# VHH binders against q9y6x5, part 257

Target 1, 379 residues: q9y6x5
Amino acid sequence: LPPKLLLVSFDGFRADYLKNYEFPHLQNFIKEGVLVEHVKNVFITKTFPNHYSIVTGLYEESHGIVANSMYDAVTKKHFSDSNDKDPFWWNEAVPIWVTNQLQENRSSAAAMWPGTDVPIHDTISSYFMNYNSSVSFEERLNNITMWLNNSNPPVTFATLYWEEPDASGHKYGPEDKENMSRVLKKIDDLIGDLVQRLKMLGLWENLNVIITSDHGMTQCSQDRLINLDSCIDHSYYTLIDLSPVAAILPKINRTEVYNKLKNCSPHMNVYLKEDIPNRFYYQHNDRIQPIILVADEGWTIVLNESSQKLGDHGYDNSLPSMHPFLAAHGPAFHKGYKHSTINIVDIYPMMCHILGLKPHPNNGTFGHTKCLLVDQWCI
Short names: E, the ipSAE of ESMFold2; O, the ipSAE of OpenDDE; V2, 0.75 times the mean of E and O plus 0.25 times the DockQ between their complexes.

## First folded at step 11 (VHH)

Design P6 (framework vhh_7uia_1; at its last look DockQ between E and O 0.01; V2 from the best seeds 0.00; counts 0 for: pae E 10.4 > 2, unsure alone 64.0 < 65, placed apart)
Fold by OpenDDE, look of step 11:
Structure P6 (fold): chain B 379 residues (1-379), chain A 126 residues (1-126)
Amino acid sequence: as target 1 above (379 residues)
Amino acid sequence: QLQLVETGGGLVKPGGSLRLSCVVSGFTFSSYAMAWVRQAPGKELEWVSSISGSGGSTYYEDSVKGRFTISTDNAKNTLYLQMSSLKPEDTAVYYCARSKLYSKWGDYQTSYFDYWGQGTQVTVSS
């Protein structure tokens, strides 16, 4: 049987949740598989960019999904969570489900993973769900497992996406132990449901499963706000993305806009596009705006409106609070092995290896994941 | 479960016309390119025509250009092949197939298709 892989994302699952809360089901999953304690994600640490990095192995500047909100000055197109269906935004890279889909005797399936309901390079998964946040995890899981079990050609790669604990993290803040305990308990129960479903269908021993996330969550406060309106008039720029990384499109001279913003707050770094730090790998794309504002951890960029969020993400990708984890189980993975850290882009070449796919050029390093795999030498 | 069901085949004289239909179920029809493929007795499968999911692009084999028209009705989840000026050489079992590709490919590879109908017989004879 061809190798099969299910990639699961729980949005906004911060890595240290594993240390601070109890996860009986997830811990059991880990015990029988592998754990990467910290995954360094890509900058910006947002949902669409990082999910696309997982499945492409590329930095944001390379795969072209550079934010949850984007603007292309040439075509005048906008990208957002409510407007994400134009292949124009996705076609700068080839995600793994497309590569897999085009193979002989293989097909891909997807349950609401970002980009999976869009034809990318004129290819869409044989089985997919249009994104709908109202659809239960159970329904998503049932569809995915049905497709994994009964499809012809067989589904060899599948994705499953869930919006928690991100939504709750935003609402309560990651430091709210009472509310987050409840939320994370539910997540663990969902993992239990996943494992149980796989066992019931006889898939557990033969299916490779990766459980990961796109980013963490940091605590925000109404006492840590950066009001741009105090520094610059709205008429001087267009806001493409706001917080914690603001994308600024000047309507006047860029230098003038920059000068008005550069000292706006001691808790915000202001970069001209060409001066964005190299370590972010966030420069070489036309969709990155001329000026970027990066708030310090826990600070929120606002206009004349107060933020309702007690938690947020999108900050510097070197911050531990932004880091997710990765757990995996299946025939390709060791049992009871823990690894300290990998880069999120490293997941792609690993998945390609597991599936026997030739990877497209990517920024991942296969060597970083070798210790997770039973067929590789751990250096 | 995904299903493709062809209808409309039959016996027709040379120069005549037929309209084939393929009703699809089990997937979002407009999200996939669709194709007609035919197989004559003792011959290999031959690609005839394709249409993009949006219906905006159509492709034809050279031998049927100007004679055959592929179309879709998304509301009815139905693929059509209007055949005119039929020739004895058009005699074959005609299959509708779902493409793994959305719109781009006018060339035929069996690996590009994942689901097939049962086929409908078209016979062109005097």
Scores: ipSAE 0.040, ipTM 0.401, lowest interface PAE 4.3, mean pLDDT 93
Fold by ESMFold2, look of step 11:
Structure P6 (fold): chain B 379 residues (1-379), chain A 126 residues (1-126)
Amino acid sequence: as target 1 above (379 residues)
Amino acid sequence: QLQLVETGGGLVKPGGSLRLSCVVSGFTFSSYAMAWVRQAPGKELEWVSSISGSGGSTYYEDSVKGRFTISTDNAKNTLYLQMSSLKPEDTAVYYCARSKLYSKWGDYQTSYFDYWGQGTQVTVSS
């Protein structure tokens, strides 16, 4: 049968939740498949950028979704004004569902993965749900499985997105064991429902399934705030994004703005665009602002002295707290294999291989994922 | 001249209702996410509800879901919070706030709001 792949994301699922909480259903999934214990994601470690990196194999500077809140200096467009469905933002890359459905006798389906309700390069996912956070996991799963079973041309690539544990991680913080245990148990039950549904519909034996996430979560505190208003007047800059990576567009001389910020706190790094560390791969796009501020882990950049959230993400992608996991099961994958790390951009060329697609130019390395796959020689 | 002005607070008995209003001037209302944030005496600010700049996406803190309704009238540049089935725990100063920062998931930190109103007192007691 033609190869089929379902890509599932549980937003904000920190890799070490697997060690610190119980997941009977997910652990059974892993036991019969593969696990990558830590996936090194892309900087900044935010939702839109990392979901697009998974499906394009590109760093944020290359695919153009550089944050959840953006400004394009050439066109003067703002992403944060509900223009998130404007193809302009997404057209700097070609996501895998576009490449897949342009193949003869193939289609793609999507339940709310970022970008799947946008006509990227004049091509929208063949079957899709418009994003709506009120739609239950059950309804998303029902649509995805219906499309996998009943489509002509057949759906060979499908995506499924869920907002937890990210929402609860922000609300409670990752250190709140009582609340996070309850949240993570519900997520494990959803994974159990997913596997059960695929078995009942006859999809389980011949469908490749990847369960992954975009980033982790770190503990925040009212004791760890960086107040920008203490260091610089609002009139000197336009704020494009705030925390934990602030994006600063100077209204006056850039060096003067930089000098006002550079000593603001020992708990954040202030970078001129040209001085952003090369390891971030976060410099060569007009949507990256002339100055960025990168808070230390667990520190929050604020405009006042208070914060409502107890957990956050977006920090340096070298931090283990920012790393998700990847688990996979299906005919393409080994059984009972564990791998320590891959880069999140490596997922794209692996998925292209599984589906028999020619990858677009990307930053991933297929060789990093070969040991997960039954058709590859690892040694 | 940017201004956010809350009205509609007051004293109400448990189970009662109030409608809060926030009249905005000095910016294009529909270009921003708008929110209600509250602070009880001696407690930290708590995000209550938000609405997207388009007005189509609404979000609520779990404790107010089904009791509070956020809405906008873009022609009047006014944000509303319809509060029903009020409880003593809802006693707080309620602030109107805006953010230029995008949150498709609606999960704002209070630090994401760049302009705030002066607040309106809501007191739920016998």
Scores: ipSAE 0.006, ipTM 0.392, lowest interface PAE 10.4, mean pLDDT 89
ESMFold2 (binder alone), look of step 11: mean pLDDT 79; pTM 0.810

Design Q1 (framework vhh_surovatamig_d1; at its last look DockQ between E and O 0.84; V2 from the best seeds 0.00; counts 0 for: pae E 3.3 > 2)
Fold by OpenDDE, look of step 11:
Structure Q1 (fold): chain B 379 residues (1-379), chain A 125 residues (1-125)
Amino acid sequence: as target 1 above (379 residues)
Amino acid sequence: EVQLVESGGGLVQPGGSLRLSCAASGFTFSDYAMSWVRQAPGKGLEWVATIKQSGSETDYVDSVKGRFTISRDNAKKSLYLQMNSLRAEDTAVYYCAAKYRYDEAFYEPRSYDYRGQGTLVTVSS
């Protein structure tokens, strides 16, 4: 049988949730497979950028999805989570489902993974769901598993996306043990449903399954706000993205805008585009604005108002609170193996290997995942 | 052009009731979760209530639970907010807002894709 891979994302699942909460189903999944305890994601640590990094193996500056909200100064186009359908934004990279889809006797399927309902390089998955947040996990799962089981050409790569625990993390904050316990229990139950469904369909032993996330969540507070209006007038700039990494498009001299912002808060770093730290790999793209503001962990950038969010993400990708995990099960993976850390871009070359695909040039390192795979020598 | 037009605001005594309406046009209403947000005098925007696309799921800020009811009619592209047992602290401009995705929390009023011009609700003796 051709190798098959299902990639599942639970948005905003912070890695240390596994240590602080109980996950009977996920732990069983891990016990029979592998776990990477921490995945260092890409900067900025937001949903669209990191999901695209997972499936391209590229830093954000390279694949071109540099935020959930973007502006292109040349075309005057805007990108947002409700305006993401223009291939213009996605075509700077080739995601793995496109690569897979273009192979003979293979097809791809997707349930609401970012970018999957857009023709990228004139290619779209044979089976996909338009994004609709009201669609249940069960329905998404049913469609994905149906396609994996009954399609011709066979679906050999599929993606499944779910919005929790991110939404709840924003609402309650990751440190709210009472509410987050409830939320995370539901997530674990969904994982149980996934496993059960796969077993019922006879897919469990032959399907490779990766369960991961795009980012974590940090605790925010009404006591940790950075009000930009205290530092600069709105007439002097356009805000492309706000918090915790603000993208600033100056309407006046860039230097003047920078000077007004550079000392706005001791809890915020202000960078000219050319001065963005190299470790972020967040410089070499025209969609990155001339000035970015990076709030410290747990601080929120606001415009003359309070924030009701008690959790947020998008911060420095070196922060443990921003890191997701990766668990996997299937014939390609060892059983009962735990690994400490990989980079999120490392997932792409691993998936390509599993599927027998030639990877596009990417920033991942296959060597980082070798110990997860049964067919590789672990040094 | 996307348009959200609120109505139903006015002056009401404490303990009174109002029903707000929002008429939507220019976008696929049924694809969006809808919310009410409000801004009290001298305060920032506050999330009040959300109803998902199907209308079967709702959420409220704690201060309005049991008093406010959010509902929608997808056929009429309309959103409603029944406000009962109104209090002085409910005084605000109320805005109808639309959001397509859940990954950014409904609890951040600035994260909505569309928002109306608002209708003023004043609760005073």
Scores: ipSAE 0.363, ipTM 0.739, lowest interface PAE 1.5, mean pLDDT 94
Fold by ESMFold2, look of step 11:
Structure Q1 (fold): chain B 379 residues (1-379), chain A 125 residues (1-125)
Amino acid sequence: as target 1 above (379 residues)
Amino acid sequence: EVQLVESGGGLVQPGGSLRLSCAASGFTFSDYAMSWVRQAPGKGLEWVATIKQSGSETDYVDSVKGRFTISRDNAKKSLYLQMNSLRAEDTAVYYCAAKYRYDEAFYEPRSYDYRGQGTLVTVSS
């Protein structure tokens, strides 16, 4: 039988939270498995793009989910985190659950991972939950474990998504130790519940489990605002996305809009699409707008002076504050091994290897993850 | 057509109470978390309170904790804000707002999917 894999994301889990807070349950999980201390994610460091990069192994320009808010000028379609169901947006790539469930005697299950309730290439996850933030972690876990134990054809790949610590990271900022310690203790308890449920159901020793995240979080402040309204009138552009990477669709001459913006703030880089740094791999998709604005770490682009967010993400993917971690346990993984860094796109070819799937063309490098796996020679 | 229609605003003395309501139509109300957002004269938007889809979880900005109570009735597609012990700094236009996904949007007023026209609350001694 093909091995089974559960992929878990705790949204916005910054890598250095592991060093700065106590996680008795997660540390026990790591002790009996593997840890990757830093995962270098993709630009822009936002939720939908990075979750899709994990499951496709592709840069955002290649999979087409280039932001949490998008506009396609040809079809006049809009994408947002509340308007995400049109397969049009997702069909530029094939996520791993589609490849998995098209194999003989396999199915896939999902508890709210972005895209799993969409029929991508006419294929929706075999078992799935529609997104609803009122559904507790325990209910999400109950559904996933019931599907892992009771499905024919068997569920061999499952995903589980949880919104914290991202939501609280935005509210408090990562530097609020009192509130973040409370939030992170609750998350560690959920990881403990996960492990205990898998043990109780007889899954723990034979199920491969990856616990990871899409991005980190950086501190914001009312002292670090970039007021776009001070530099340019709303009538000159359509705003597709705002902060910390603004997506600007000019209504007038693009060069005139660029010139009004380029000296707006020393804390913001303004790029014509063709001038976006190559290291971002963020240019070759029509959904990337003609002008983007990239705020410096901890700076917020606003249309006025009011923002209540104390933490944010979406910044340059070279920033350590934007990096999540990855931990894994199961028969495919070594025990007690720690690894420094991988790229987030490397997770996809590793998962394909574990599941015995042929990966689609992708940007990941299997060699970067070989040291995590028992069936591979590390060097 | 999505509509959020607020009512119940008015002039009230400090220490007084008001109850705001919001009637929703044109979307599946029970699928959305609901919030109150306010804008004081000469200021930007400020998040006030949120209630999750089932009504089981609420959150408030610190300045209104213990004084304001958010509630919802999914059968009537209605959102409410009970405002007690009102202060002059509570003077604002209050907006009903909806957000589908739990993330920064509960705490960032410009990220809501839908927002109403607002109802004015004036607290004046």
Scores: ipSAE 0.453, ipTM 0.794, lowest interface PAE 3.3, mean pLDDT 92
ESMFold2 (binder alone), look of step 11: mean pLDDT 85; pTM 0.869

Design Q2 (framework vhh_surovatamig_d1; at its last look DockQ between E and O 0.80; V2 from the best seeds 0.00; counts 0 for: pae E 3.3 > 2)
Fold by ESMFold2-Fast, scan of step 13:
Structure Q2 (fold): chain B 379 residues (1-379), chain A 125 residues (1-125)
Amino acid sequence: as target 1 above (379 residues)
Amino acid sequence: EVQLVESGGGLVQPGGSLRLSCAASGFTFSDYAMSWVRQAPGKGLEWVATIKQSGSETDYVDSVKGRFTISRDNAKKSLYLQMNSLRAEDTAVYYCAAKYRYWEAFYEPKSYDYRGQGTLVTVSS
């Protein structure tokens, strides 16, 4: 009897793809549900940070997953997308599946969402799949729907993650209409499969489903490279993360490293940690390095070499190219309602409301999502 | 612990063929997408071809499409690159590379988790 929610992410699904390509299955989903046209994500606009912001409602400086590659100077630990299993990295926040399991003796299920295969505050998702990119969308969907239908205590919160269109966005760039149309059609067909599977299992009418993404994608080029080796020698610093936000750990005086970098390129901003713009909410965490470099949209930071990527993300979160969308359907949501913009941190308190959970302190504003919900008044 | 060992490189004339092999050990080979990456003399690393974990999906840089074929044998933990109609521009050290996640561009050499020591291919008359 408790409300159920399935949260689905298609990595790197830029919001304006909805205007430039046809999505018959997604449009049918939206017709009987809600659409938020733009979701303003957190800085930096990367996969791990934004996926954790969705499920915690926190800025990166608060939840501690501040990049896809991190270094903690106190513990000397390193984090990467291939070395992400240490609970240390995830323990600065409480994600919604942990809250769901602890407050009401409910179960959670996860198919590949970042963090769900890690015990966080000694709690791991009740049902989960260890990350493996070779596992098909169909197999992930089969496991999630099985767990939603057959679990005791009941699975009330489930997550499903898919790597596209991010991988293809990096390869082709978002402006390659021919290649991106094929990729996005396949994603739309997967959405059709998702809806059909939920209908066949009798889940569709009583399940709340959110389809969203962590970030967008922007066009890159071999003509837009910033060579760090032209600015500073490797003996002066340790590189923690490279592009498009470089995380610099000085081996010498910080001011000396800053002075070598500050005028290196007109297409890169160089910040001492305390000078990082307040609007980024990217300052108050030990995992944020003493100097960060922020490339302008479409520029790639390199180390005396080329990059073949035609698309990238991680850029300034004010850029519309970095924004995903959010679509939702289910008993909690209005039908046929369109909303312009929410912040990605607003998704967490909305999900807590739908599930009847008390949210942990967070950076989201419940009022921003009220107009989506049938039990709320948005005025 | 992790090892990727390339073989099959050598000297060939333009229009010739070579087959490169890569033997993998120390990790679960079938969980990784595999790529061939090359470095021409005096140039940076260039992605050449990728094959996904199951072997069902392959991808190539435009300059080698129709000439090169990437394949894998998960039971043998081996990766292959059949190179046909070789050109002087294909002269490079060829590296076997492995990628666990697709969060970063799979065709970008710095995004790979593991890379071998390489095998030299020289195309010259």
Scores: ipSAE 0.492, ipTM 0.775, lowest interface PAE 3.2, mean pLDDT 91
Fold by OpenDDE, look of step 11:
Structure Q2 (fold): chain B 379 residues (1-379), chain A 125 residues (1-125)
Amino acid sequence: as target 1 above (379 residues)
Amino acid sequence: EVQLVESGGGLVQPGGSLRLSCAASGFTFSDYAMSWVRQAPGKGLEWVATIKQSGSETDYVDSVKGRFTISRDNAKKSLYLQMNSLRAEDTAVYYCAAKYRYWEAFYEPKSYDYRGQGTLVTVSS
C-alpha cells in the first residue's frame, strides 16, 4: 500500500498542557507512537503563518504568509481571516498537499486547514471543505476518513484542522485550570474519536497520523496593556496588525513614527524592518511592514481600549508558552519514543520523506526528525 | 453587499427594558456566529454577548449576565438582544457583529468580519 499521512492540527494547543492536564486518549496515542515535547514554531506565532510553515517547511518571510492580517503596498491588497481566498497571498510557496496532488496515482484531501480551500499554483486538493467554523469535528473527521478510505486515485495526504483549544484559551487564559480542564478534556475526547474511527475503518495500522498544533497560549491580563494612543496619533500611521506583534505602516516619515513609538512601553520592543532580529527570520518579505512592535510575553497592545482576552499568542517564538507539541503514530514512526525539541519547519521534510515526495527547497532539517522514524538511523 | 442594520435603541429609565434587533443581508447569516458589542461614551469597544450559528450556545460578559439575552432567527437573518434591568452603565452605542472564524474568539470587538452602524441606548433617570 502506498504510504498515507493524516496531519491534524488542534489550534493553540500549548505543549505544556500535556504536563498540566490529563489526556488519556492522547497519551495512549503517544504510547503507541512518538512524542516531540516541544516544537519551536515560527515568528510570528500566529495561526495562518505557522500552519503554512508546517506544510511548506519555510519561515514566514519565505512563504509569504507573515501574519493573520497583511497588507501589500504594491497591489494595495489586504489579507485577513475573512479575506484569505486570493491565491496571491499563498503562491510564494508550494504546500505539501499541492506537491502530493500533482503526483501520479495519488490525491490530497483537506478539512479546513488554512489555505486548503484556495487554488495555489492553480492546484487545489481533489477533496476539500470550504472553511466553515460551524462544521463539527465529527463531520470533518467523517469526510477525511471517507476520502482516505474510498478515493480513486487514493488520497495519500490529508489535513484536518480544529479551532480548539485556541478559542477557549483566548477566553479563559491557559492558567484557568477549571475551564481549561473542561476544554482540553473535549479535545482529548475528539482524539479518542479520531483513533476509534480509524480503527473501525481498518486504517489505524497503515495510516500515519501526526497530531500537532501551530502555537501555544500565554496568560494575559487587563493589567498588562500597552496603549499606543498614548504614544502616537492615529493620523500618523495605519495599523495592519495589532497584538502582540503590531505591524505599522507610517503615514508620515518613518523615522518620526519610530521615534514616537520606540519608548512607548518598557514591555514592547520597536523595530525598524531592517533591524528585526535575525533569529526571527522575519525580514525579507515586502509584506512585512516598515515598523513592527513586539510586546513582551503576556502584554497586550491596544488602541485606547481594554482587552477582554485572558490568553493570547503571537509572541516571541523562543518562549515556551508559544510552543506546541507533535505526536505521531503509524508504520513510519517508532513506538514509545519521546523527543525533546524540533523546529516546526522540520515537519515538512519529514512528511515528504514519509510520503516519498521530493521536497521543495525549505528551511527544515530532516536530521532533526530521524529518531522518530523507523527507517532512519538515530544518532 | 453585506449589511447589518441595528434598531431598537432609545432612551430608557434605570430598571427598564429594551429589545434590540439586527437585520442582516448580503452574506450567509447562518454560517456566522453573531455578537453584540457596545461602546460607551469615552470608552472603547466592549464585547457584550455572542450566539453561535445553531443558536443553542450563548455567552455573555459578566456585567450583563442574567439581564441580557441574545437570540437569533436564521430564517429571518435577524439577531436580537433583550435587555432587562438596564443600568446607567449600559449606556452605549450597540453594534451587531458577525464572525466567521473563531481564531481570535469573540472577545476582541475589532476582530469581527462585519459590524453594523450601531443603535444608541441611553439609560438615564
Scores: ipSAE 0.648, ipTM 0.852, lowest interface PAE 0.9, mean pLDDT 95
Fold by ESMFold2, look of step 14:
Structure Q2 (fold): chain B 379 residues (1-379), chain A 125 residues (1-125)
Amino acid sequence: as target 1 above (379 residues)
Amino acid sequence: EVQLVESGGGLVQPGGSLRLSCAASGFTFSDYAMSWVRQAPGKGLEWVATIKQSGSETDYVDSVKGRFTISRDNAKKSLYLQMNSLRAEDTAVYYCAAKYRYWEAFYEPKSYDYRGQGTLVTVSS
């Protein structure tokens, strides 16, 4: 039988939720499989960029999805989370579902993973759901399992995306134990439903399942606002993205805009594009604007108004609060193994290995994930 | 080409009721979660209520729970807010707003994809 893989993302699932909250179903999944306690994601720690990094193995500067809001000066095109269907934005990389379904006698299925309803390199996932946040987890799961079980050519790679705990993390903040306990219990119940559904359909023994996330969540506060309008007149720049990494397109001399911003707040770093720290791997793409502003953890950049969010993400990817986890179960994976950390870009070459696919050039290191796999030497 | 047109605002006594409406055009209404946001005089925008695309899931800011009811009619491309037991602090311009993706942004008023011009609600003696 050809190898099969289901990749599941619960958006905004911070790694340390696992130790700070109760997850009986997820912990049982981990006990019978593998856990990576911290996944170091890519900067900026936003949803579209990190989901695309998982499936391409590339840093944001290399795959071209550099933020949830983007502007391309040459084509005058705009990208946003509601204007994301133009293949132009996605075509700088080849995601794994495209590579997979171009193999002989294989297809791919998707339930709302970012990019799976876009024809990337003229290829859209063989089976997919158009994005709609009203579609329940149960319906997404039922479609995915139906496609895994009944398709010709067979579905060998499938994705499933869920918006929580990200949405609730923004609303309550990760430190609201009462509300986050309720939210995370619901997530654990969905994981239980996932496992039970796979067992009932006879898929559990031969399907590899990865449960992971794109980023974490940090606590915000009305006392930690950076008012950009108090530092620079809005007529001097075009704002491409606001918080916590602002993307600034100067309308006047770039150095003059930089000088007006550099002392705006001690809780914000201001970078000319060429001065962005090399460790971010966030410089070499025309979609990265000439000036970026990076707020300190828990600080919010605003335009002369309050923010109602109590949690946010997008901050420096060295921050533990920005890191997700990864758990996996299936015939390719060891049982009962825990691993400290990998880079999020390492997931792609591992998935390619499991599926027998030749990876495209990427930034991942297969050696970082070898200890998770039964067919590899772990030294 | 996208338009959200609010109506139904006006002057009302404390304890009174109003029903706001929002007519949508220029986009696929049923693909969007819909919200009401408001701006009190001299204040920033405040999220009030959200209803998901299918109409069955709703959420409200604590200060309006039990008094306000959000609803939608996808066939008529319309969003509604029934406001009961109105209080002076409900005085604001009320905006109809649309958001395509659920994650992160329903509770941040500036993050909406589309917003109308607003309708004024004044609650005073």
Scores: ipSAE 0.445, ipTM 0.786, lowest interface PAE 3.3, mean pLDDT 92
ESMFold2, look of step 11: ipSAE 0.372; ipTM 0.756
ESMFold2 (binder alone), look of step 11: mean pLDDT 84; pTM 0.850
ESMFold2 (binder alone), look of step 14: mean pLDDT 84; pTM 0.853
OpenDDE, look of step 14: ipSAE 0.496; ipTM 0.796

